# Designs tried in a protein design chat: VHH binders against RNA 2',3'-cyclic phosphodiesterase. Part 11

Target 1, 188 residues: RNA 2',3'-cyclic phosphodiesterase, of Aquifex aeolicus (o66967)
Amino acid sequence: MKVVRAFVGFFTSKSINEVAERIKKEVDLKIMGKWVEPQNVHMTLQFLGDITEAQAIEVIKNLQEISKKNIPFRIKYKGLGVFPDVKRPRVLWIGVSEGANKLTNLAKEVARLNAKKGIIPKNSKNFVPHVTICRIKSYDRKTLNELLRKYRTVEFGEDEVNKIALISSTLTSVGPIYTVVEEFYLGG

## First folded at step 4 (VHH)

Design s40 (framework vhh_5c3l_4)
Fold by ESMFold2-Fast, scan of step 4:
Structure s40 (fold): chain B 188 residues (1-188), chain A 122 residues (1-122)
Amino acid sequence: as target 1 above (188 residues)
Amino acid sequence: QVQLQESGGGLVQPGGSLRLSCAASGFPFSSYEMSWVRQAPGKGLEVVSDISGSGDYTTYADSVKGRFTISRDNAKNTLYLQMNSLKPEDTAVYYCAKDLGEYSYGTEFDYRGPGTQVTVSS
């Protein structure tokens, strides 16, 4: 059986897509890793892992239903953070301030409908709205701490969340290649 | 089906060394970041070390930095952890873990092995 690695989400606007490149230049090799290319910057609402074509069809039906019941809304990107924490920083991300609750509700609705069809990802975690900009492999602790402090309350831009998509991910040794399988506009 | 199997644990005295191995199958090993994660009795999971798919980049928890070395052999689909200068506080079950990828918060793994016990005791 053919499977596809997939997630539910959307690609961010041009205003935020260049932030990873800008921060990468600012830290000048003091934080190293896989920096997210502008075309790959995205918000994940639910990571599905490896799913079958039958499961993909069910997810697509669920996204279509969700798109009819939800209207577009604005979000604001604010702050830098790390996962899991500053002691072992592995993921550098941009947070969401305004609209975070609406994103969380949307992600919960996606997970609920997929679960009803038996589509339940391994190691599912509570949703935290964020946009990844670097998967950290090496860092200077002082530089990272200064970066997080400097940008804790900085606004990076805004988006209208007006669509939701099933996106496939093909991982390579140098990073992922994303392909939109199907997308739906909120409000119909 | 993803499979991870650890080996190399055991009982060792303080100051001793152990080398852990993890045999991986069922996924394109070189495309995924791999981690060693441990859980001591009565404590939560701690990410000890991680290594990029290519092997070019590694990180370590402060508790093990300078004592442990992570490595991988992509031709053999095997992950390693060389543990030197072992301390009683290193006593834990050690798990080999496959990174979740783009949705990982740095502690989420879509698979980990059954674990291998390391006991450091005099």
Scores: ipSAE 0.096, ipTM 0.453, lowest interface PAE 4.9, mean pLDDT 87

Design s41 (framework vhh_5c3l_4)
Fold by ESMFold2-Fast, scan of step 4:
Structure s41 (fold): chain B 188 residues (1-188), chain A 122 residues (1-122)
Amino acid sequence: as target 1 above (188 residues)
Amino acid sequence: QVQLQESGGGLVQPGGSLRLSCAASGFTFSDYWMSWVRQAPGKGLEVVSDISGSGDYTTYADSVKGRFTISRDNAKNTLYLQMNSLKPEDTAVYYCAKDLGEYYYGTEFDYRGPGTQVTVSS
């Protein structure tokens, strides 16, 4: 019957929550789009799309199991990139350098357990850890290329990944509103 | 409550023209990239054309460059595809697609309409 739009992930620390606002000011209208507000900055481990209440219950059980088997770890935010590529830049994001392998393994474990319950997103891609800062509507090509070059090796901050959550998304005219459905602390 | 509804498909002779429309509702249309994608019988999805939320940036597949034109009317929440010089190879179901951006990359789409059939045949 009823469905919720959801993803598995976590909200980031204040160290990077304001990066989108700083870069938005730096590019001064040369890159325009939906810049992610500080309260909405997050890491997605698996996007689920529209799921039923029964599927949400299964995801919650899987996240609880995963949280018991994984311990907290550090990640470092570094570099800027775009998806899918510089010819068609739709998403501007911050990358992960240190801890990327542990984050990738966590995301794979989430996807594996959800798949065993028949919860499989329509498209499967290799996981790339990233934090979205802008969904691009228009851009000046020179400004974008210079921005990517300038920030290629810049460190933005770090986090301890100590919990994972099922998060619901409600789309509004102002942007998405995210609500934590259930979260679990990584235990060791 | 995102809804996408295509119209304008049909049967046309080679060399003919068709104009597809997509009526969008349930989201702020001007904030999202929109795409036209197609699926020919027995083949996978092909991205035909994309347009940015502002309309300032467009892309086209090499197979349709110079023949197809994508456009949008943000005041009417409508996406268009003008198809000229149609070829038998353009026969496919054409879908209007909303690109979520944040969660997908490449040719993945968050929402896709039910599609409209285009048949180019003598």
Scores: ipSAE 0.012, ipTM 0.238, lowest interface PAE 8.6, mean pLDDT 84

Design s42 (framework vhh_5c3l_4)
Fold by ESMFold2-Fast, scan of step 4:
Structure s42 (fold): chain B 188 residues (1-188), chain A 122 residues (1-122)
Amino acid sequence: as target 1 above (188 residues)
Amino acid sequence: QVQLQESGGGLVQPGGSLRLSCAASGFTFSSYYMSWVRQAPGKGLEVVSDISSGGDYTTYADSVKGRFTISRDNAKNTLYLQMNSLKPEDTAVYYCARDYGEWSYGSEFDYRGPGTQVTVSS
């Protein structure tokens, strides 16, 4: 009955939190949409959608087990991309180079354990490690193509993935408010 | 159980008008950004218009700017799209969509209605 909108992931460090704001200024209204605020920059390992309190409890148990089996690892943020593709771009994101395979394995482990408890999000797709910086509403094609080319091999920063969390999302008139429901450190 | 149900589509002459409605249930409608998205024959999805939870912020695709108006009635859990000066290029299935504020591959929206057909033709 009572549901919360949630995802499994972690908030990024200061190394990349201002990238969305910087790129927004660079494109100067030629790419418009919902640009991610610095405090909201995050990596999603699994988007859950609306889940019940009982489902949240099961996810928390799963994350605790996962945290005991995985140790901290490093990732590097590199390149810009779009989803689903450049012909109809809806999401602008920062990619992951070093550590992408470890993130993918972690995300698969989360999804597998949640599925075992019947927690299977609608419209599941293959996991691609990414940090969203803009949900695009309109764009100038030339500007977008030049932006993607310019930043194809640019490193934006790096993080140590040392924790995973169940995070709730409350939508407000000023944007989403994310709240950590439970957080677990990798390795203990 | 989230439900979105569009209505108001139909056949209209070029230059005509239509008003689409979307009845929402199963969630706190007033807490969500809402969107109208469309899919023309042989084309991908296009986000037509967005509206903030309180109705104080709206955006429009360049293709419809100045012709379409999005609005909402939070007391009635209803989203609207007023479509004026319709063109043959506006022919599409129109979907009401809930903006979930977090990305997932292939869709910005966590829920979308079944759609309503709009055909602009003589």
Scores: ipSAE 0.034, ipTM 0.415, lowest interface PAE 6.0, mean pLDDT 86

Design s43 (framework vhh_brivekimig_d4)
Fold by ESMFold2-Fast, scan of step 4:
Formats: C-alpha cells, structure tokens, sequence
Structure s43 (fold): chain B 188 residues (1-188), chain A 122 residues (1-122)
C-alpha cells in the first residue's frame, strides 16, 4: 500500500519567513541545529503521519467542507517558546497571540472531521499553535534563557489565514521537501 | 517496513563501560535523526541522546552528559551509544528510536519492538 507522510496546515507569509535566519545570526552558534529555511516555514494544524491514498482523498473532502464553513481571519506572531520544555529544549518556535483561539478551533474542526472518517494520528496531542524555527541539537543554556526572555512579548509579524492545505513531506538528506497536495480558500 | 534491532547490553560494574548498537533497515537512515531512549524498572521512558542524520549534531540528557557518546555509521545503517562511567541509576532497557522529525515535540519517536538490557550492579 502506497503511503505519503502528510500534515494539514499552511505556509506562512514573508512577514515571518526570515525570522529563523535572523535569530540564528543573533545567537551566533550558541544555539545549533536545523534552522528552518524561509521556503519551509509553516503552521501545522494537524500532523497526519503516513496516510494512504484513500485516506488522503477523505482528508481532502474534509478540508473542502471546512473551507466552506470558515471565513478568513487574522493572526499575530508573538513570542518564542520551546518544546517540550526549557530543561530539555528540542524545538524552538514562534507563538501566536491574536487569533490563537480561532486557529485552535480550526485545528480542532480538522481533527474532528478526520477522526469521524477513522483518520486518527498515532501521536494525537492537544493543539498548540506554533511555527517551528529551529530543531535544536546543542545549546548554551544562558543564551537560550536570555533569548526566550528577550522575545517573550515581541511581535514578529502577522498573517491572514485564508486557506488550508494537505501538504506532503518527502524527507531528504538535506531536509524535508514540502508539496501542496491540495488547498482550499476559506469562505470559498 | 521500519526495523530497528538493538544489541550490546549486559551486566557491568559501576564505573564500567558498554557500547550499544542499533541496526536499522526499511527507511533512508541518513535522512533521519536517531535517538536512544531508556526505561528503568518501574519508571517511564526517558530520552537519553539524539544525533542528526548527518551525524554533525548531537544532544544529551543532563544525566548522561560527559559520560555517554552517541554516534552513527550511515554506510552501515547503524546507530551507537558508547556508555562510560556507568552508574546503578543507568540500569534500564535501552531502545533506539527513529525521530518523528519536524512534527514531534521532541519526545515522540518510532520505537523498535525490542530493546537491550543494561544492568549496573555490584
């Protein structure tokens, strides 16, 4: 059975696509890892993992239904955080302040409709809206703590969430290659 | 089909050393971050160490920093964990794990169906 690694989400605008590069330069090798390239900056609404072609078709139908029932809305990117926590930082991310509740509701609707069709990801978790900027491999603890404090209330930009997509991920030795399988405009 | 097979565990005295190996197949090994995870008797899983696909970047749990070294040989599709200065609290079943990558919170992995037991005693 042919499977594709996929997620539901959207690519971010130019307003924040360069943030990872700027912060990488600021920390000057004190935080090292896989920094997200501008073209790969995205928001994930639901990670699906490996899905079959039949499951992809059902997800596409669900996204089309969702797009007709939801209208575009604004979000603001604000603050930096880490997963899972500051004691074991693995992922550095940009948070969402304004519009976070609408984004969370959209993500819950995606997960609910997919679950109704038996599409339930292996690692289903409570949704936290975030944009990953670095997968951390090594870090200076003082530098990381200072970075998180400095940017706690800093606004990085904004987007209009006007579409949702099923996106496939092909992993290569130089990083992931993301391909939009299908996308739908909200209010369409 | 992803397959991970661990080996190298055993019984060792405090202060001793062991080298664990994990033979991987069924996926493009060099494209994935790999990790070692352990589960001590009566405790939950604990992440130990990770290594990037290229092998250029490593990360360690504070409990093992300076004592353990993670490495990989992409030509052999094999992951290693060199464990030095072993302590009784390192006693655990050790699993190698394929990272879920960009979609995880850093603690979620595809685990092998087996593990290798490390006992530090006497």
Amino acid sequence: as target 1 above (188 residues)
Amino acid sequence: EVQLVESGGGVVQPGGSLRLSCAASGFPFSSYEMSWVRQAPGKGPEWVSSISGSGDYTLYADSVKGRFTISRDNSKNTLYLQMNSLRPEDTALYYCAKDLGEYSYGTEFDYSSQGTLVTVSS
Scores: ipSAE 0.040, ipTM 0.417, lowest interface PAE 5.3, mean pLDDT 85

Design s44 (from s43 with P28T S31D S50D G53Y L100F S104T T107S E108D; framework vhh_brivekimig_d4)
Fold by ESMFold2-Fast, scan of step 4:
Structure s44 (fold): chain B 188 residues (1-188), chain A 122 residues (1-122)
Amino acid sequence: as target 1 above (188 residues)
Amino acid sequence: EVQLVESGGGVVQPGGSLRLSCAASGFTFSDYEMSWVRQAPGKGPEWVSDISYSGDYTLYADSVKGRFTISRDNSKNTLYLQMNSLRPEDTALYYCAKDFGEYTYGSDFDYSSQGTLVTVSS
């Protein structure tokens, strides 16, 4: 059975797509890893993992239903953080201040409808609104701590969340390639 | 369920060699970038090496570059780490890990195994 690796989310605006590159330059090899390319910067509402074509069709139906029930809203990007925590940092991300509650509600609605169809990711965690900028492979602890402190309250930009998409991901030697399978505008 | 089973660790003298293996199951091995990660006693995890899904692209931590070689056999769903010129500071529990790609919360490594212990002692 053919499967696709997929997630539900949207691509971020040009205003924050360059942040990963700027921070990478600032830390100058003191934090190393897979830095997200500008074209790949995105918000994930639900990571689905490997799904079948039949499951993809059900997700698309669910996203269409959600898009009709939700209207566009604004979010502000603010602060840097790490997952899972500062003692074992694996992912460096940009947070969301204004609009985080609406993003969380949207993500919960996606997860709820998908679960109703038996589409339940194996390693589901609590949703935290974030934009990944680096998958950390090595780091200087002092540099990381100073970076997180410096940017704790810095605003990076804003977006209108006006669409949601099912996006497929293919890992390649040059990084992930994302393909929009189907997208829906909120309020449509 | 994703399973990663490491083997090949042991006790070796400085300057010696070991070859680690990681048997993968529960996912399409050839679609994922794979990593080796180690954790020395009393320290946090340290990334060691990455290999692309095809095997054509590899990356190494500066501490092991020129001494370690990562490779994979997609027909056997197996990842390898050839370790040469071993040093006491290479002593650690070694884990293989799957690159998640899309991380929403938790670890970007998909490993839940015991690892394989490498001890380099004089």
Scores: ipSAE 0.014, ipTM 0.300, lowest interface PAE 7.1, mean pLDDT 83

Design s45 (framework vhh_nb_b201)
Fold by ESMFold2-Fast, scan of step 4:
Structure s45 (fold): chain B 188 residues (1-188), chain A 121 residues (1-121)
Amino acid sequence: as target 1 above (188 residues)
Amino acid sequence: QVQLQESGGGLVQAGGSLRLSCAASGFTFSSYEMGWYRQAPGKEREFVATITSGDYTYYADSVKGRFTISRDNAKNTVYLQMNSLKPEDTAVYYCAKDLGEYSYGTEFDYWGQGTQVTVSS
């Protein structure tokens, strides 16, 4: 059976896509890992893992229905954080302040409709709105703590959430390649 | 093709020690975070320890100070040294590899078959 690694989400605007490169230069090798390239910066609403073609068709139908019932809304990118926590930081991310509740409700609707079709990802977690900028492999603790403190209340930009997509991920020797399988405009 | 093979499990008395090994193949081992998880009968799989490509280590509170994770990049192997074992450490222990695409920094996408550790009281 042919499967594809996929997630539901959207790519961020050009205003936020270069933040990872700016922060990477600022920390100058004191935080090392896979820094997200501008074209790959995205918001994940639900990670699906490996899904079949039949499951992809059901997700697409669900996203189309969701897009008709939700209108575009604004979000503001603010603050830096780490997952799972500062004692064992694995992912460095940009948070969402204004619009986080609407984004969370959208993600819950996606998960609810997919679950009704039996599409429930392995190791499902509670949704936390974030944009990943680095998958951390090594770090200087003082530098990380100072970075998080410095940017705690800093606004990085804003976006209008006006579409949602099913996006496939193809792992290559140089990193993931993301392909939009299907996308839908909110309010359409 | 990613392959993870655990070994070193067995039956041991409380207070004893075991060393688990995980032999990895099919990927550039030195570039990925490796970890250990465990699952006791009737319970969810829980985090035990992880080691980054930069050799930073993280432990669950329940094992901190008793277990040590390490890696040998030349042998494509990750180890878990388990000291001062307790009956509550009884579980199947799984080796895990990250894909580098996790959303919340806690998920691992590849798992071995597991190795049984039984600690008698």
Scores: ipSAE 0.014, ipTM 0.262, lowest interface PAE 7.2, mean pLDDT 84

Design s46 (from p07 with S31D T50D L100F S104Y; framework vhh_7pa5_2)
Fold by ESMFold2-Fast, scan of step 4:
Structure s46 (fold): chain B 188 residues (1-188), chain A 122 residues (1-122)
Amino acid sequence: as target 1 above (188 residues)
Amino acid sequence: QVQLVESGGGMVQPGGSLRLSCAASGFPFSDYEMSWVRRAPGKGPEWVSDISGSGDYTSYADSVKGRFTISRDNAKNTLYLQMNSLKPEDTALYYCAKDFGEYYYGTEFDYWGQGTQVTVSS
């Protein structure tokens, strides 16, 4: 059976797309891992995992419905954080300040409609809006703590959220290759 | 249920060798990148090495490059770490970790085993 690894989300603006590269240079090997390439920087509204072609068709229908009922809105990127926590940091990410509630509502609507069709991803948790910049493999604790403190209140840029997409992922040794399956403009 | 069971640790003299193994079950092993992670006394977890699902691509921490070799046997659902030229600073609990790949929530790794202790001392 044909399955694709997929998520619902959108690609971020050019300014934000280069933040990972800038931070990587700043920490100069003291935080190492899989740094997100500029073309791969994105916001995930729902990670779906492996889905069938039939499930992909249902997700596409749901995204089209959502796009007709939601209008574009502004978000601001602010601060750095880690998942799951500072004691065992595995993912370094950029947060969202202004517009976080609208993103959360949009993500909840995506999850609700997908769940009605029996599309419920494994390891589902409460939505936290974020943009991943590094999957951490090793780190200097002092450098990481100083980085998080330095950027706690720094604004990295802004976007207008004007579209949502079903995006497929092919994982390779050098990172994921993302392909837009279908995308829909909000208010369209 | 996902399970990872580490073995092969022990006590060795500096310059010695050990081979760690990790028996995996409950998931399609060859579809996942696997890692070795260690935790030394008083320190946080340190990534040691990873290997692609196919086994074709490997990476190593600078501290172990040239001394350790990661490998896998997908027919046996087993991950290995060959450790040569062991140093006192390699003393740690070693964990086999499954990489979730790209996902939205939480941590990149599952630590489902108890780990295996490696002690390097004179």
Scores: ipSAE 0.014, ipTM 0.235, lowest interface PAE 7.8, mean pLDDT 83

Design t03 (from c02 with S100L Y101G S104E; framework vhh_5c3l_4)
Fold by ESMFold2-Fast, scan of step 4:
Structure t03 (fold): chain B 188 residues (1-188), chain A 121 residues (1-121)
Amino acid sequence: as target 1 above (188 residues)
Amino acid sequence: QVQLQESGGGLVQPGGSLRLSCAASGFTFSSYWMSWVRQAPGKGLEVVSDISEGGDSTTYADSVKGRFTISRDNAKNTLYLQMNSLKPEDTAVYYCARDLGYDESGYLDYRGPGTQVTVSS
């Protein structure tokens, strides 16, 4: 059967799209991996995995319902963190301070409505609002720890969350290719 | 239907070796990063190793670096973990997992039922 790899989310504004490039330059090869290109910087509200065309139609209906019941809100990007933890960092990300609870509530609403249609990703994790800037392949521990301390309270920018989208993802050796399947404005 | 099936676990003495295999089906295996994750009794899930779509890039947990080697055969839709110099601390259920790669961080969207590895004298 025909499936697409998809997630629900939105692309970030120019306020943080170049942060990955700046930090990559700062760490000067002491943290290596796949650094996210400016055009690919995004917030994921729910990863769906491989879904069928019929499932995509149901997700689209759910996002339309959600968009009518939620109004735009502000978020602030602040701090750096790693997944799963500092002992074995795989992913370097920018956190959310102001608006994190609203993002979490939005993500829960998306997951709840999709679950009602039987669209339940295997091994779902608790939602943590974040913007990925690097998929780490190797790192110098001292450099990483100093980086995380330096940026613990640094604000990188802000966004107004005013739309949500179903986005398809094609992974390649040089990075993902994203296509917006459908998007909806909050309050519309 | 996404299916991942691990094999190759067992009982081994400290200093021994095991090779785990994971047979994947129901998705385009060559388009996904793959991971080995483990869970020791009473502990959380630990990601042991990651491998990119083409096998060009690998990452290892500090606890296994230099001892374990991840590899894949895209023609056979199979993921491998070569485990050398095994320690009692490596005792865990080992899971094959489909990793989200670049478009989702720290999340493993599918995993197999697991294979038990016990390292003891």
Scores: ipSAE 0.015, ipTM 0.263, lowest interface PAE 6.4, mean pLDDT 84

Design t04 (from c02 with W33Y Y102W S104D; framework vhh_5c3l_4)
Fold by ESMFold2-Fast, scan of step 4:
Structure t04 (fold): chain B 188 residues (1-188), chain A 121 residues (1-121)
Amino acid sequence: as target 1 above (188 residues)
Amino acid sequence: QVQLQESGGGLVQPGGSLRLSCAASGFTFSSYYMSWVRQAPGKGLEVVSDISEGGDSTTYADSVKGRFTISRDNAKNTLYLQMNSLKPEDTAVYYCARDSYWDDSGYLDYRGPGTQVTVSS
């Protein structure tokens, strides 16, 4: 069957889109991998994986319902972390301090409504609000540990979360191509 | 739809070896990082090893370095884990998992049903 790889989320504003490039330059090849291009910086509320056209239609209906019940809110970007952990880091990300609880509640609403329609991602994990800046291929352990320590309490910027979208992802050799399938403004 | 199916698990004595296989279908296998993940009784998930799209980069958990080897055959859409010098603490269900290296899944977006590995006398 025809499927699209998709997630629910939103693209970040210019406030943090350049952070990945700045940190990439700072670590000077001591952390290597796929560094997120400024236009691709985003927050994921729920990764859906491969979904059918029928499932995409149901997700869109759910996002429209959610958008009517939720109002815009502020988030602050703060700190760096890694997934799954510092011993085997695969993803370097920017965390969320102020607004993390509201973002988590929004993500839980998305997951609940999608689950009611049988749209349940296979490896559903507890939501951790984050913005990915690098998918790590190789790293110098000392450099990574020093980077995480240095930026532990650093604020990178802020955004107003005012919309949510269903976004498709097309994989290429040079990175993903993201396409907004449909988006909705909160409070609209 | 994405499918991952593990095989090769079983009962083995300490010091023994096993080779796990994972047959992948429903996606372009050669475009994804792949991982082996395990869950021991009463414990959380542990990422054991991962391998890049072309097989040119691999990582291992400290607990298995020097004993386990991850590899892939992109022509056969198959992922492998060679496990040597097995220890009782390696007893776990082993999962083949896909990492969306170019997406935003965090780290793992799909895993198979798992294969049981039991290391005991």
Scores: ipSAE 0.017, ipTM 0.357, lowest interface PAE 5.6, mean pLDDT 85

Design t06 (framework vhh_7pa5_2)
Fold by ESMFold2-Fast, scan of step 4:
Structure t06 (fold): chain B 188 residues (1-188), chain A 121 residues (1-121)
Amino acid sequence: as target 1 above (188 residues)
Amino acid sequence: QVQLVESGGGMVQPGGSLRLSCAASGFTFSSYEMSWVRRAPGKGPEWVSTISGSGDYTSYADSVKGRFTISRDNAKNTLYLQMNSLKPEDTALYYCARDSYYDDSGYEDYWGQGTQVTVSS
C-alpha cells in the first residue's frame, strides 16, 4: 500500500533555523548526534508516521477546518532543554515561553479531529511544544550542563504561528527532504 | 562515488588489542567528521566514537572510554580505531561511517561493509 511519512506542523523562521548549526559548531563534537539542518527546522504539532493517501486527505480536511476556527498568534523561542531528562539526554531542544499554551491547545485540536477519523499515531504521548535541534548519540556531561545553564533564559527568536501544514518526509542519499503537502492560513 | 573500506578485525582473547583501519575515497576526507559504529549479534547499531575533520576533537561511548582511541591521517584518507583491553561484549561488526545524517526515522549516510571483531577465549 502507497504510504508517506508525515507530520502536522510548520517550518520555523530564519531567526531560529540556524541555531542548531551554530550550537553544533560551539560544542564541536562534545555533543554528538543528528543535528537538524536549517531547512528542516520545524515545530511538530502531531507526528503521524506512515499514512495512506486516504488518511492524508482526511488530515487535510481536518487542518482546513482547524484553520477556520483559529487565529494567528505569537510565540517566543526561549531556553534549551533535553528529553527525557539530564541523566539520559536523547533529544536537545529549544523551548517555547510565550504562546506555549496556545500551541498545546492547537496540537490537542489536531489530535482530536484526526482521532475522530481513526488516525491515531502509535505510542502517542502528551504534547510539549519544542523545536528539536539534535538527537543525541553521545555527550560530554560537563559540556551539556554548561550549555543548558548558558542558554536557560536566552531568547532565540520569535514566530507568528499563522499557518499549519501537512508535511511529508522523503529520504534521499543526501538526507530527508520535507515537502509541504498542503498548508492553511489561520484566519477564522 | 563514496567508498569506505574497513580492515584490521579478527579474533582476539579478552584483554587483547586490535587496530582497525578505514580507507576512504570519493570525497574530501578532511572536511568530514568520521565515526565508528558497531553492530553486535542480535542488536541494532551502537555508536562507538567520532573524530572531527581536523582531528582536534574526539568523542566516545561510555562503554569504550579509556580503552579505545580514534584517530585519522588526512594525508592518507584513513581513519583508525585502536582497541585495547578488549572484552567479550566488544564482539561486533565494526563500521566506518561518514558523518551520519538522519531525520526522525533514522536515515544513515554511507557506511562501509564492516570488519568483524570477535573477543573470545
Scores: ipSAE 0.013, ipTM 0.155, lowest interface PAE 8.2, mean pLDDT 82

